VHH binders against RNA 2',3'-cyclic phosphodiesterase. Designs and how they scored, part 5

Target 1, 188 residues: RNA 2',3'-cyclic phosphodiesterase, of Aquifex aeolicus (o66967)
Amino acid sequence: MKVVRAFVGFFTSKSINEVAERIKKEVDLKIMGKWVEPQNVHMTLQFLGDITEAQAIEVIKNLQEISKKNIPFRIKYKGLGVFPDVKRPRVLWIGVSEGANKLTNLAKEVARLNAKKGIIPKNSKNFVPHVTICRIKSYDRKTLNELLRKYRTVEFGEDEVNKIALISSTLTSVGPIYTVVEEFYLGG

## First folded at step 1 (VHH)

Design o05 (framework vhh_7ocj_1)
Fold by ESMFold2-Fast, scan of step 1:
Structure o05 (fold): chain B 188 residues (1-188), chain A 119 residues (1-119)
Amino acid sequence: as target 1 above (188 residues)
Amino acid sequence: QVQLVESGGGLVQAGGSLRLSCAASGFTFSSYDMGWYRQAPGKQRELVAAITSGGTTRYGDFVKGRFTISRGNAKNTVYLQMNSLSVEDTAVYYCAARLYEDWTGYDYWGQGTQVTVSS
């Protein structure tokens, strides 16, 4: 069966896109891994996994409906965290402070409408708004703990969430290539 | 606790074949996408192959047509069949379990298994 690997989300603005490069330089090889390149920095509202063309069409219809019912809102990027936890950190991410509830409600609405069409991703978890900046391969525990403590309450920037997109992901040997399938402006 | 244990590595001559296995425990194997990565000395880890819980496969450009990834959900095991091996395939091969969150989501890694291809 022909499928495309996809997610619903949006790409972040220049206000946050360079944070990964700055933090990479600051930790000076004490945290190593795949640091997210500026053009690939994004917020995922719902990861869909492999979907068929028919499912993609349904998702697009749902995103168009959602975009008409929701208006743009501001979010502030604040703090650093890790997934799954600090004992076994695999993903370093930037959190969301102001606007997190609106973002969570938007993500829940996306998941609800997709579920009505039988589009229910495997391994779904409770939505935690975040922007990934590094997939960690190795780390110095002291450096990581100091980094998380130092940036716990630091604001990195802000965005207006004014559009949502269906984005396809093509995996390559050096990382993903993202392609916007369709995008919709909130309030349109 | 999530655990991935690789096996099947070893020394092989160019043109030969090896079959790697990765035995998974501590999670619902059938719900996770699985993958194989490799890392040669002095180089970054790179994707070799990936397989979704539904069986859809993807391959790195350097191994297409030569390697085949498969999974046995009843045995909680993912396999990598490596044919037409070349010296450039020499690396430590790592099994990875991925949450279904793009390619930047969580992953669990095995300890790796060495593959050495002689000329």
Scores: ipSAE 0.013, ipTM 0.256, lowest interface PAE 8.0, mean pLDDT 85

Design o06 (framework vhh_7ocj_1)
Fold by ESMFold2-Fast, scan of step 1:
Order: C-alpha cells, then sequence, then structure tokens
Structure o06 (fold): chain B 188 residues (1-188), chain A 120 residues (1-120)
C-alpha cells in the first residue's frame, strides 16, 4: 500500500528562515548536525507519521473545516531552547512567546478532528510551539550553554499565522524534502 | 539516545545476494522508523529503504523490486535483503533510526556503516 509521511503545519516567513544559517556560522562547527535549510523552516502543529491516501483525504477535509472556523493571528519568535534538555540536547529550536496559546489551541483542534477520523499518531507528545533550527549530532557543551544564555530573551521576528497545510516529508541523507499537499487560508 | 550496529556486509559476485542486519540499543521505545542509506565513493548518501513502526515501507527507485526491508520481532532490529546485486550497488551501507521525540521532531541516529562490494 502507498503511504505518505506527513505533518500539519506551515512554513515560516523569510525573516525567520535565515536564523538557522546565522547561528550555524556563529557556533563555527562547535554544534554540528543537520541545520535546517531556509526553505525548510516550518512550524509543525501535528506530526502524522505514515498515513494512507484515504487518511490524507480526511486530513485535508479537516484542515478545510478548521480554516473556516479560525482567523489569522500574530506570533512572535523568541528565545532558543533544546529538546529534551541541556544534559542530552538533540534538537535546537526557536521558541514562541506571543501567540503560543493560540498555536496550542489550533494544534489541539487539528488533533481532535483527526482523532475523530481515527487518525491518531502513535508517538504523540505534549505540543510545544517551536521552530527547529538544528538536529544536533555533536556539540561542545560550553558553546551550547553560552548560546542558550545569549539568546534566552532575544526576539527573532514575527509571523502572521494565516494558513495551515498538509505537508509530506521524504527523509534523505541531507535532510527532509517537504512538499505541500494542500493548504488553506484561515478565515477563507 | 540510540546506538546502531550493522552487520552482514562483504564481498559478493554480481547476481548474488546479501542480507544486512541492524540492531538498535538504548532508547529503543523512541524509535519510530528505521532504514538504510548507502554512499559510494565520491557520491552523496542516498536512501535505499525505510520501514515505519506501522510496517509501511519506502524504497529508492534504483533498488525497485530487488531489495526488501523488514523488521525483527523486537522491532529494534531491521534487515535489508539484497537480491540480484550489481556492481552499481557497491557502497558503504548505513543504518539509520528516526525518533519522533517531543512531538513532531525527527532525531536521526546513524550507524558506523558496513561495506558491500559487488564484483563482476
Amino acid sequence: as target 1 above (188 residues)
Amino acid sequence: QVQLVESGGGLVQAGGSLRLSCAASGSIFDIYAMGWYRQAPGKQRELVAAISSGGYTRYGDFVKGRFTISRGNAKNTVYLQMNSLSVEDTAVYYCAAYSEDFGPLYFDYWGQGTQVTVSS
């Protein structure tokens, strides 16, 4: 059976898309891994994993319904963090300050409607609004700690969340390749 | 944290077969999917095959119909059955594991690689 690896989310604006490259240069190989390319910077609202074509059609219907019931809103990108924590850092990310609650509510609505159609991801975790900039493979501890302290309260930019998409992901040795399957404008 | 150990590589003549194995240890409950990549001298790594926790599979076009990926009983082991091998399949084969820790994020874990050499 044909399946697609997919998530629900949106791509970020041009202003935030360059942050990963700037920070990569700043750390000068002292944090190494897969740094997110500008065209791949995104916010994930729900990761779906492998879904069938029939499930993708149901997700698209749900996103269309959600888009009609939600209006655009602003978010502000602020701070750097790591998952799971600084003792075992695997992902470096940019946080969301203003608008985090609205993103969380949107993500919950997506998950609720998808669950009603039996589309329930196996590895669901609590939603934390974030934009990944690096999947860390190795790091210098002092450099990472100094980076996190330096950017703890730095504001990187803002976006209007005005659309939501089903996006497919193909994993390659150089990183994921993302394709928009379908997108809908909020308030439309 | 996940560690990957590959085995089963070696020398084989064109038209022959090999079976690669990859065993994961550590935080195995965090593994969503496992797969195989390969890298020939002077080329970039490319996807050979991957299998998800749900049993769905993906293959690179160059191995279409010749290779089969499968999971072991414990789900922390993945196999690549390689049939009808050609000299173009000569490469270092890397096992990879994907984790969806902390929601939608993928963590990539890589093995050390195992050499496959196909002679004419």
Scores: ipSAE 0.000, ipTM 0.251, lowest interface PAE 10.5, mean pLDDT 83

Design o07 (framework vhh_7ocj_1)
Fold by ESMFold2-Fast, scan of step 1:
Structure o07 (fold): chain B 188 residues (1-188), chain A 121 residues (1-121)
Amino acid sequence: as target 1 above (188 residues)
Amino acid sequence: QVQLVESGGGLVQAGGSLRLSCAASGFTFDDYAMGWYRQAPGKQRELVAAITRGGSTRYGDFVKGRFTISRGNAKNTVYLQMNSLSVEDTAVYYCATYDFEEGSWYYFDYWGQGTQVTVSS
C-alpha cells in the first residue's frame, strides 16, 4: 500500500526560525546533532507516522472542520527544555508559555477527530507544545545544564496561530523535505 | 561505554540467507527504536529496516518481503533476517538507534562498526 509519513502542524514565523542556528553557534560544538534548519522549524500538533492516501483524505476533512470552529490566537515562545529528560537528552526544544492551553486544546481536537476515523498513531506521547531545534547526538553535560538554566525564562518570539496543515515528510540524504499537503486558515 | 556490536555477516551465495545480530550495551535499549542501514561501495548509506520500542516495523522498498527485523529486549539485541539474497545486497550493514517519534528525522545517536555482507553468484 502507498503511504506517506505525515504530521499535523504549522510552520513558525521568521522571528523564531533562526533560534536553532544562534544557539548552535553559542554552544560551539559542545552540543552536537541535527540542528533544525530555518525552513524546517515547525510546531507539531499530532504526529501521524505512515498513513495511507485514504487516511490523508480523512485527516484533511477533519482539519477543514476544525478550522471553521477555531479562530486565530497568539502564542509566545519561551524557555528551553529537553526530551525525555536531562539525564538522557535526545531532543532540545523551545517551549510555549502564553497560548499553551489553546494550543493543547487544538491538538486534542485534532487527535479526537482523527481517532473517530480510526487514525490513532502507535506509541503516541502526551501532547507538550514545543518547537524542536536540535536532535542531540552528543553533548557536554555542564554546557547543556547551563544552557537550560540560562534560557529558562527567556522569550524567543511570538506567533499568531492562524493556520493548520497536513504536512508530509520525505527523508533525503541532506535531511527532511516537508511538503504542505493541504492547509486551512482558522476562522474559515 | 555505549556500544553496538554487529555479528553474523559473511560470504553467501545468491539465493541464500544470513541473520545479523546487534548487541547493545551502555544505554537503556528498551527506550530506543533500532534500525539497520547499509552502504555499498560508491553508494550512499540507506535505511534497510527499523523497529520501534513497541515492535512496529518499517522497511526499505528494495528489501520488503525478503528481510525481517526483530528485537529481543531481554538480550538487548536487534536482528536482521535476510532471505533470498542477491548480489545487489552486497554492502557493509550498520546497526544504529533510530528516531520514529517526531517523524521529521532519522536521528542517529549510536552506530555500530558495521559488518560486511558479500553475496556471490
Scores: ipSAE 0.014, ipTM 0.225, lowest interface PAE 7.8, mean pLDDT 83

Design o08 (framework vhh_7ocj_1)
Fold by ESMFold2-Fast, scan of step 1:
Structure o08 (fold): chain B 188 residues (1-188), chain A 121 residues (1-121)
Amino acid sequence: as target 1 above (188 residues)
Amino acid sequence: QVQLVESGGGLVQAGGSLRLSCAASGRTFSSYAMGWYRQAPGKQRELVAAINSGGDTRYGDFVKGRFTISRGNAKNTVYLQMNSLSVEDTAVYYCAADTYEWLSEYPYDYWGQGTQVTVSS
């Protein structure tokens, strides 16, 4: 069967969907790269990589089970950071303050159930709750350091995490198009 | 910043072989996950093969057993060996790099311009 590039997660609210565009304008070409478009802003709970249709069906069953055993919860978006670190910054992201532990527990449950079905992504890292706003290609170090200091404790908004989805990525000349394969409401 | 340059495409008869190469710029090539995708006219771009920094490979179902992906870290190059080619393999082949192996959840961030492979009967 055809494979698809997929992840488990959810799309964020309008409260933070415009942050990437605002920060991009603020840094005025001093940080360049692929800035995340408002419609593509999301939280990833587990990246799956390239999976088969059979694997996608198993993930969907697991997400349905998880959704019945978990209830909605609040999260707050706060601070900016980079991965892997400030010496080699590749990704600029918004952090999570309130609700980070609940997101981490949800992500661990997703990974646990998927692993029971033999769905274990290669090169997985420890889960860190974050929302990516830019994949950095070039940067002015002084500008980046000043940006991170300025926004270290700034609150960007909040969400209620009330659903989880299997999301696929289709590559286009203008960037990725994300498609919800299936989603489930928490507590349903 | 990272540039990908494909080579090795061309015209080949059914049953023949081609070897595609993709040379990548950058000092951290050994940490990249690399992939080959293809797109035929009127079809979506599909995964052909992928290889991570550790050498683990994944293939699209239609090419398993016929194609082999490999990497040469000393030359910053990823290869696609294509054997037993058929007319259905005719497509533009794209090299892709995921330079953010720390966050593998993101789509490939660099792409080559593509190389045409045409298989005649």
Scores: ipSAE 0.013, ipTM 0.341, lowest interface PAE 7.4, mean pLDDT 84

Design o09 (framework vhh_7ocj_1)
Fold by ESMFold2-Fast, scan of step 1:
Structure o09 (fold): chain B 188 residues (1-188), chain A 121 residues (1-121)
Amino acid sequence: as target 1 above (188 residues)
Amino acid sequence: QVQLVESGGGLVQAGGSLRLSCAASGFIFSDYYMGWYRQAPGKQRELVAAISSGGSTRYGDFVKGRFTISRGNAKNTVYLQMNSLSVEDTAVYYCAVEIDYGSDWYPFDYWGQGTQVTVSS
């Protein structure tokens, strides 16, 4: 069976794409892992995992419908957090303050329409809007705690969410290679 | 702590079969994407096979039809059944898990230590 690893989302703008590199330099090896390269910085609305070509076609139809019913909106990037928690941090991410509710509603609409077609990711969690900046392999606890405290209320930039895409991911030893399968502008 | 322990590698003649096992602990195994990768001397690490929590599978082009990935959720183990082995399958085989928190990422969150597979002519 031919499958593609995919997610629904969008790539972020220049205002946020270099944050990972800046923070990596600031922590100076006290937090190590795979830091997201500027071209790969993105927002995920729904991770789909491995889907078939037939499922991809259905997702594309759903995204086109969603794009016609939603208009562009602004979001602000604010704060740092970790998944799953500070006791065993695995993912370092940038949060969303203004526009988080609109992103959550958009993500719920994507999930609802995909579920109607039987496309239900098996490892899905509650949606938390975030932009990953580091997959953590090792860390100094004091440095991480100070970093999270320092950036708790810092704004990193803003975006207009004006399109939504089905994006495929080819996983390699050095990281993912992302390809836009199809994208649609909100309001069109 | 997350731990992956591979077993089942060894020396086998071309045309033979081996079954690799990867025993996992420290996470809810049934919920996660599991994969097998391999790396031959002087070559890049490449995907051999992957299996989702729901049982969907994918394979590298050179092993499709010969290798089968499966999972035993009751035993927290992922398996790679390797049939019709050729000398080109000689490599260190690695088990990997991607613990996904809603973001797309490569499956190198956790790796096993690797198990050597050597296929002689």
Scores: ipSAE 0.014, ipTM 0.213, lowest interface PAE 7.8, mean pLDDT 84

Design o10 (framework vhh_7ocj_1)
Fold by ESMFold2-Fast, scan of step 1:
Parts: C-alpha cells; sequence; structure tokens
Structure o10 (fold): chain B 188 residues (1-188), chain A 117 residues (1-117)
C-alpha cells in the first residue's frame, strides 16, 4: 500500500449511530441514496484524500502534538441539514449546537499543522461540524423539506470529544471499510 | 438506474494507449468531483486520477506523466487518456463521482484493461 485514502476525525458514540437507520425508515424511500451504516458514523475534522505513507507519518506527528495541547470537551448533536443547499441536496447531516466552536477550532488547528508540512487537500471547503447520515441520490422535495423542518431543533444526543484519529478508508465491493491508523487522547 | 457508464477498456499491447470514457448524467457531472480508480487481482482499489469541479487534478504515483484525466463538458463525460501502458496497468478501472469533501457516491460497473507483453 503506497498510498492511503484518509481523514482526520473520530467515530461517534452509540447515541447517534442509529439515527441514519431511523430516519431512513421514516422517509420510506422518499429520500434514497447511501445511508451511513452504524459502524461508519463519524465526524470528519479534515478530509485528506489520498496520501502517501510519508504524509501519514507527518499527520500522525501533528495529531500527537495537537492532542497534548487540547483537552476533552462536550458536543451536542442537534438538527438536520443538507449540503450544499436545499435546491441541490447531496448530503443529509446531523448538526452540532453545543461545542461547535471548539470543534471548528480543533479542525482549524489540524489543517494549520498539516499545511505546515505541505499536506494541503485540494478543493476542501470551509469546516462545518456535521455527521453525515445519507449521501442523497434522489429525493422527494416535499418529504425533504418536511424532514428538515421537523428536526430543525431536535436533539439527537451528545458526545465527549476525547480523542482524534487518522482514519483510513479501504474500498471494497461492499463499500468502504474504515480503519483507525492511529489515535490520540486529548490531554494525554 | 445506471448513473455512470464506462467505455474504452480492452486488450492492448505494452507501450500502447487507451482512452477510457465515463458518461454521467448532467447533474452528477456538473456537481461532483470525478475520478478513476483501479483494482488488480489481490490488491485494494487505488486512485488512478481525479478531477475536481474547479479543474484541478490528482494522480496516483504509478501513473503520473503517463495518464491524463479531463472533463468533456459538451458530453458530460470524463476521460482518462492512458499512454505508455505497461503490464502493471492491468486492472478493472472504475469511474467514480462524489460531492467535494466526501467519498465517492456513485460508481460505475468497471471496465477491464488488459496490457499484454
Amino acid sequence: as target 1 above (188 residues)
Amino acid sequence: QVQLVESGGGLVQAGGSLRLSCAASGSIFSENAMGWYRQAPGKQRELVAAIYTGGSTRYGDFVKGRFTISRGNAKNTVYLQMNSLSVEDTAVYYCAAGYIDFEYDYWGQGTQVTVSS
């Protein structure tokens, strides 16, 4: 394996891992696409794309440094949204209310240190804290609008962000398999 | 319903060229980064090339300088021009499309490329 497809992030707790399956059943085929399996629910702090093993080593060193400078914090999952917008919805996601600023600061620190090592993902957007639950292929507009309105202020659960990881994605015939390459506890 | 359709694969002699094509629906083509992956027997899928909506590209280490990815806006098609082919390029080649910042959402069925010596 000369290159690995990777991102920096963490896997979410059981509190929200089942949300994608519950919403999928609720919309009853009115929103179709790739619904995220419970074991694959995660928060991405920086998507890296395909990186070399040498780049992965540098990312690991950066994450270790970041983990020593940051302490654990709580986040609350609240609301549903779509990217890029409701006119062209491609991704359905769960938002973050409490702790969003701390997640954003953590993600910016990850990006800053990686950029200092020349690890700069091409065409990355501004960080918005979110947990993807569906990559949308087709949708009924009325159902989507009603779903977003219904869940706009609904709380789905909470997590303590106590670690950050470099996670690899291995493509298989049955979808991606995510593997933790290395993880570090915040404050440790 | 098939969203991505590959063509252009086949058998070619070492040193030869092939051009793969991936036809996408208009919305998939305009809204997504497009890429080519390949998988040889006993190996994981690996990135061959990607092109983003802004036109920037990325290539896998073993194909740099030999392969070129491009968008054909007029036909909602992505091309992979493969030059100086070697036996090591033998694989099933997959077209993929995804929203920027996410893993690929759409995959083609794959097209076989076989390079003989």
Scores: ipSAE 0.014, ipTM 0.432, lowest interface PAE 6.9, mean pLDDT 85

Design p01 (framework vhh_7pa5_2)
Fold by ESMFold2-Fast, scan of step 1:
Structure p01 (fold): chain B 188 residues (1-188), chain A 121 residues (1-121)
Amino acid sequence: as target 1 above (188 residues)
Amino acid sequence: QVQLVESGGGMVQPGGSLRLSCAASGFTFSDYAMSWVRRAPGKGPEWVSTISGSGGSTSYADSVKGRFTISRDNAKNTLYLQMNSLKPEDTALYYCAKDLEYWGSDYFDYWGQGTQVTVSS
């Protein structure tokens, strides 16, 4: 039996996709790690981990049902943050201000329907809408704190959330490659 | 706090063997699939192998099938990679990796410095 590493989400717009490159240049080696390539910038609604082909089919059916019950909505990308916290920063991300509650409700609906099919989400019970821009390996503490302060209230762009997808992740010699398995437009 | 510490690398001749270890802490080890990923000089990361949380299923990159064996000891929170019939093209820094499901992340992360494997005559 084959498995695929997958998540439910969507790819972000052109305006946000170049933010990681700009901030990497700005910090000039003071924050080092794996900076997300523009083509790989995305929003995750639910990480599934390794799933079978049969499980993928069930997720696809659930996403089709969800797409018929939800209509497109706007979100604004605002602020920078870190996971888990500033004392132990591992992941640098862009937050969501306007539309965060709608994204959270969408993510909860995805998790609920998948759980009904025995596809138990491995996501945290506390969903935080975010777009990852760097997986931090080393950092200068003053530079990181200054970066977070500088961008705390900065708007990076906006999107209309008009589709959801099952996306597979394949690690290659040139980095991770994300492939859309199936996608559905909100509103049918 | 998730910590992964790789060890067991070294220098060997072609045809030799090495066993890599990864000591994990800060999470419930048996709940998560674990992977080995390598990076050769001047190249991007290449996925090598994955093992399920229970150890019941494994998968391998075509380049290492039949030569490498991934295993785990959940009682010791340790991941292993047995590497046999090593080739010069296996020369790389090897990382132990865990999915970051807890952080809402959907891709591999390298938590340690890795362990260097060099295969030369």
Scores: ipSAE 0.005, ipTM 0.196, lowest interface PAE 9.9, mean pLDDT 83

Design p02 (framework vhh_7pa5_2)
Fold by ESMFold2-Fast, scan of step 1:
Structure p02 (fold): chain B 188 residues (1-188), chain A 121 residues (1-121)
Amino acid sequence: as target 1 above (188 residues)
Amino acid sequence: QVQLVESGGGMVQPGGSLRLSCAASGFTFSSYDMSWVRRAPGKGPEWVSTISSSGGYTSYADSVKGRFTISRDNAKNTLYLQMNSLKPEDTALYYCARDFYEGSWDYFDYWGQGTQVTVSS
């Protein structure tokens, strides 16, 4: 059987897509790792991992159902944070202020419907809306702390969440290549 | 080929203890955070616990905090879950899972076959 590595989510606007490059330049090698390329900046609602073509069809049906029951909404990107925490920072991300609750509800609906079709949820913890900008390999602690403090209340932009997609990921030595398998407009 | 093989499940009385093990192969175990996830009859998967790649950080679901302890032995490529003060509500199939950071710090990309834990009164 053939499998595809996939997640449910959407790609972010151009203003947010360039934040990773700007911050990478600002920290000037004091934070190193895999910085997300502009074309790869996205919001994940549910990571699926390796799924079969049959499972992909079920996810597509679920996303179509969800798109008919949900209307577009605004989100604002604000602040920087790290996962899991500042003691062991592995992921640097942009947070969501306005619209975070609506994103969380949408993600929960996606996970619930996929679980009903026997698709094992890959995220079993609480959903936290975020946009990854760097997977950290090494860092200067002072630089990281100053960066997080500086950007705590900074707004990076906004989006209208007007569609959701099943997105495939092909991992390469230079990073992932993302392809939209199918997308659906909210309210359509 | 990534393989995760759970063992140590069984039947116990309420208040009893079990120690689960997960043997990992096919990847550099010491480079990944690892988790335990369970599925109770008629319910969806519930995250139980996570341990960092070095073992320096652990986290637990509120339902098991203070009763369960996650640990790992990187030299043996093995993940453990020590379960104390077991309750009927802990009855579930327990899965070993490898953490994956594509899109989220806490998504899992590989799961084992699971080991059954039954707590009966």
Scores: ipSAE 0.016, ipTM 0.252, lowest interface PAE 6.2, mean pLDDT 84

Design p03 (framework vhh_7pa5_2)
Fold by ESMFold2-Fast, scan of step 1:
Order: structure tokens, then C-alpha cells, then sequence
Structure p03 (fold): chain B 188 residues (1-188), chain A 121 residues (1-121)
């Protein structure tokens, strides 16, 4: 493959994978869009966009280096939010409370090492740890506001961050198909 | 504001050809992969083709391989779909789509109204 669409991240555990389906049922068509399938629930540490095979090789080397310098840690999933904001909500997500600083530091380390190799994603934003559950196409404003208030401080589960991966994404009419290009255990 | 304006559709007989265009504005066109997606009457959306930001990678749905060609002109912020050997089953509204910026990836977004392609005798 000459170019691959990719991101750095990891797939979440069973504790959180069904949340999108449960919230989808709760809102009963009052929020519509692309709801994330359980097998596709993930945390993105850095979205890379389209990268060359040569760039992918450099990212893999960087992730291997990072995996040797970092040990596993726990995170807690808490709260619901939207990007960019409630006035124009496009993405519904689950936040991270405990472990957010460690996750942010890990993401910054990934971005720093990739930048040293000239791999700097265009139009990137400051890192905010989140798990996407719905890409919103239409919504009832009252339902969305009530949902965000109801779940503002609710804990959904927890995970141990013990792996970091380069993941490729193939877009299809029914959603993305993710493939792990290479994966590394933290502390190993 | 992100805007995608599709054009070039129309009515053709089986075996005919059409060239679709998508004019993009409101974002840096050459930073994103672009896709064509279609919706036939009574059916869900079907992905047709994707081209990477620099044209280095191109993929097609099996139903259109060998008949359709996707291309882009980054200087003109325009995406194209050349459709040859059209069949009645290609009848659909055709949309162009792009990914979101960081944090919004993993899917495509349809921002345009689409362009209708009808293949019939």
C-alpha cells in the first residue's frame, strides 16, 4: 500500500464497549448518526491521517521506543460530552477522569517523537482524552441537553492502558474497518 | 463552513459515461482523503471509492472496479468520479465526503446535497 489512513491508539475493554448501544437505545431516535459498534470502540492518542509506508515504519519505531519507557496504568471513564460544543454538536463522546493526565502525557510523547521524524498531522487540535460513541447527524436539542446533564458525572467503567498500536482505517459505506498494523505492550 | 457541492449527474443509457465533480470549500482540501458514496432509492448508503490526500492511495468498491475512476485536483479543490460502462444498478444520488479533523475521524461526512445519476433506456 503506498499510503495508509492511520491513527495511534488502543481498543477499549468490555467495560465500555456496549455504552454506545445503551445510550442509542435510551435516546430512541432523538439523536441519530453513526453509532460506534462495540468492536470499533477505541481511544485515539494521535490521528495521523494519510501517511506513507515509510512514515508508518517510523511511527512503529517510535511506538516501540515509547512502549519500553512507559508502564501500564489505569483510567476511569466518566461523563459525556460533545465536540466541538453543544451549539453545533458533531461528536458525542465519553470522557476520562482518573488517569487523564497520564493519557495526555502518553499522547504528547507520541506526538513529540513523530514530529521529530517530520510526521506532523495537518489541522490537529490539542489532545483531549475521549472515546467516541456517536458521530451526530441530527439531534433533538432538549434530549441532547438532558443526556449530557444526566451523565455529566456518571462513571461508565475503567481500563488498564497496557498496549499502544498503529491502527489503519478503511472507510466503507457502513463505517470504518480498523486493522492493527503493529501493537506494543507497555513495559515490555 | 465546510461545503461540498456535487455536480455532473444526469440521465444516460446503459453503457454510457458521466463525470461527476465535487467542489470543496471551507477546509484545506489537500489535508483530507475524499470519498464518493451513493444512495439508491430505498437503500442505505454504499461506499464507492476513496482517494488519499496526495492521490497516493486509491480504493474502489467491488461493484465499480474497472468501470469508475476517482481523481482529484488539489489546486482547484475538486474531486472527480469518471463513470464508464454505466449499468441500471448504478442509479443513485452520488455524494462526496471527507473525514473530520483530529478527534472526529473514523468515518466520512456528507455535507452536500448530492447529484442524481439515472441509468435507463
Amino acid sequence: as target 1 above (188 residues)
Amino acid sequence: QVQLVESGGGMVQPGGSLRLSCAASGFTFDDYAMSWVRRAPGKGPEWVSTISWNSGSISYADSVKGRFTISRDNAKNTLYLQMNSLKPEDTALYYCAKDYEFGYSDAFDIWGQGTQVTVSS
Scores: ipSAE 0.000, ipTM 0.198, lowest interface PAE 10.3, mean pLDDT 83

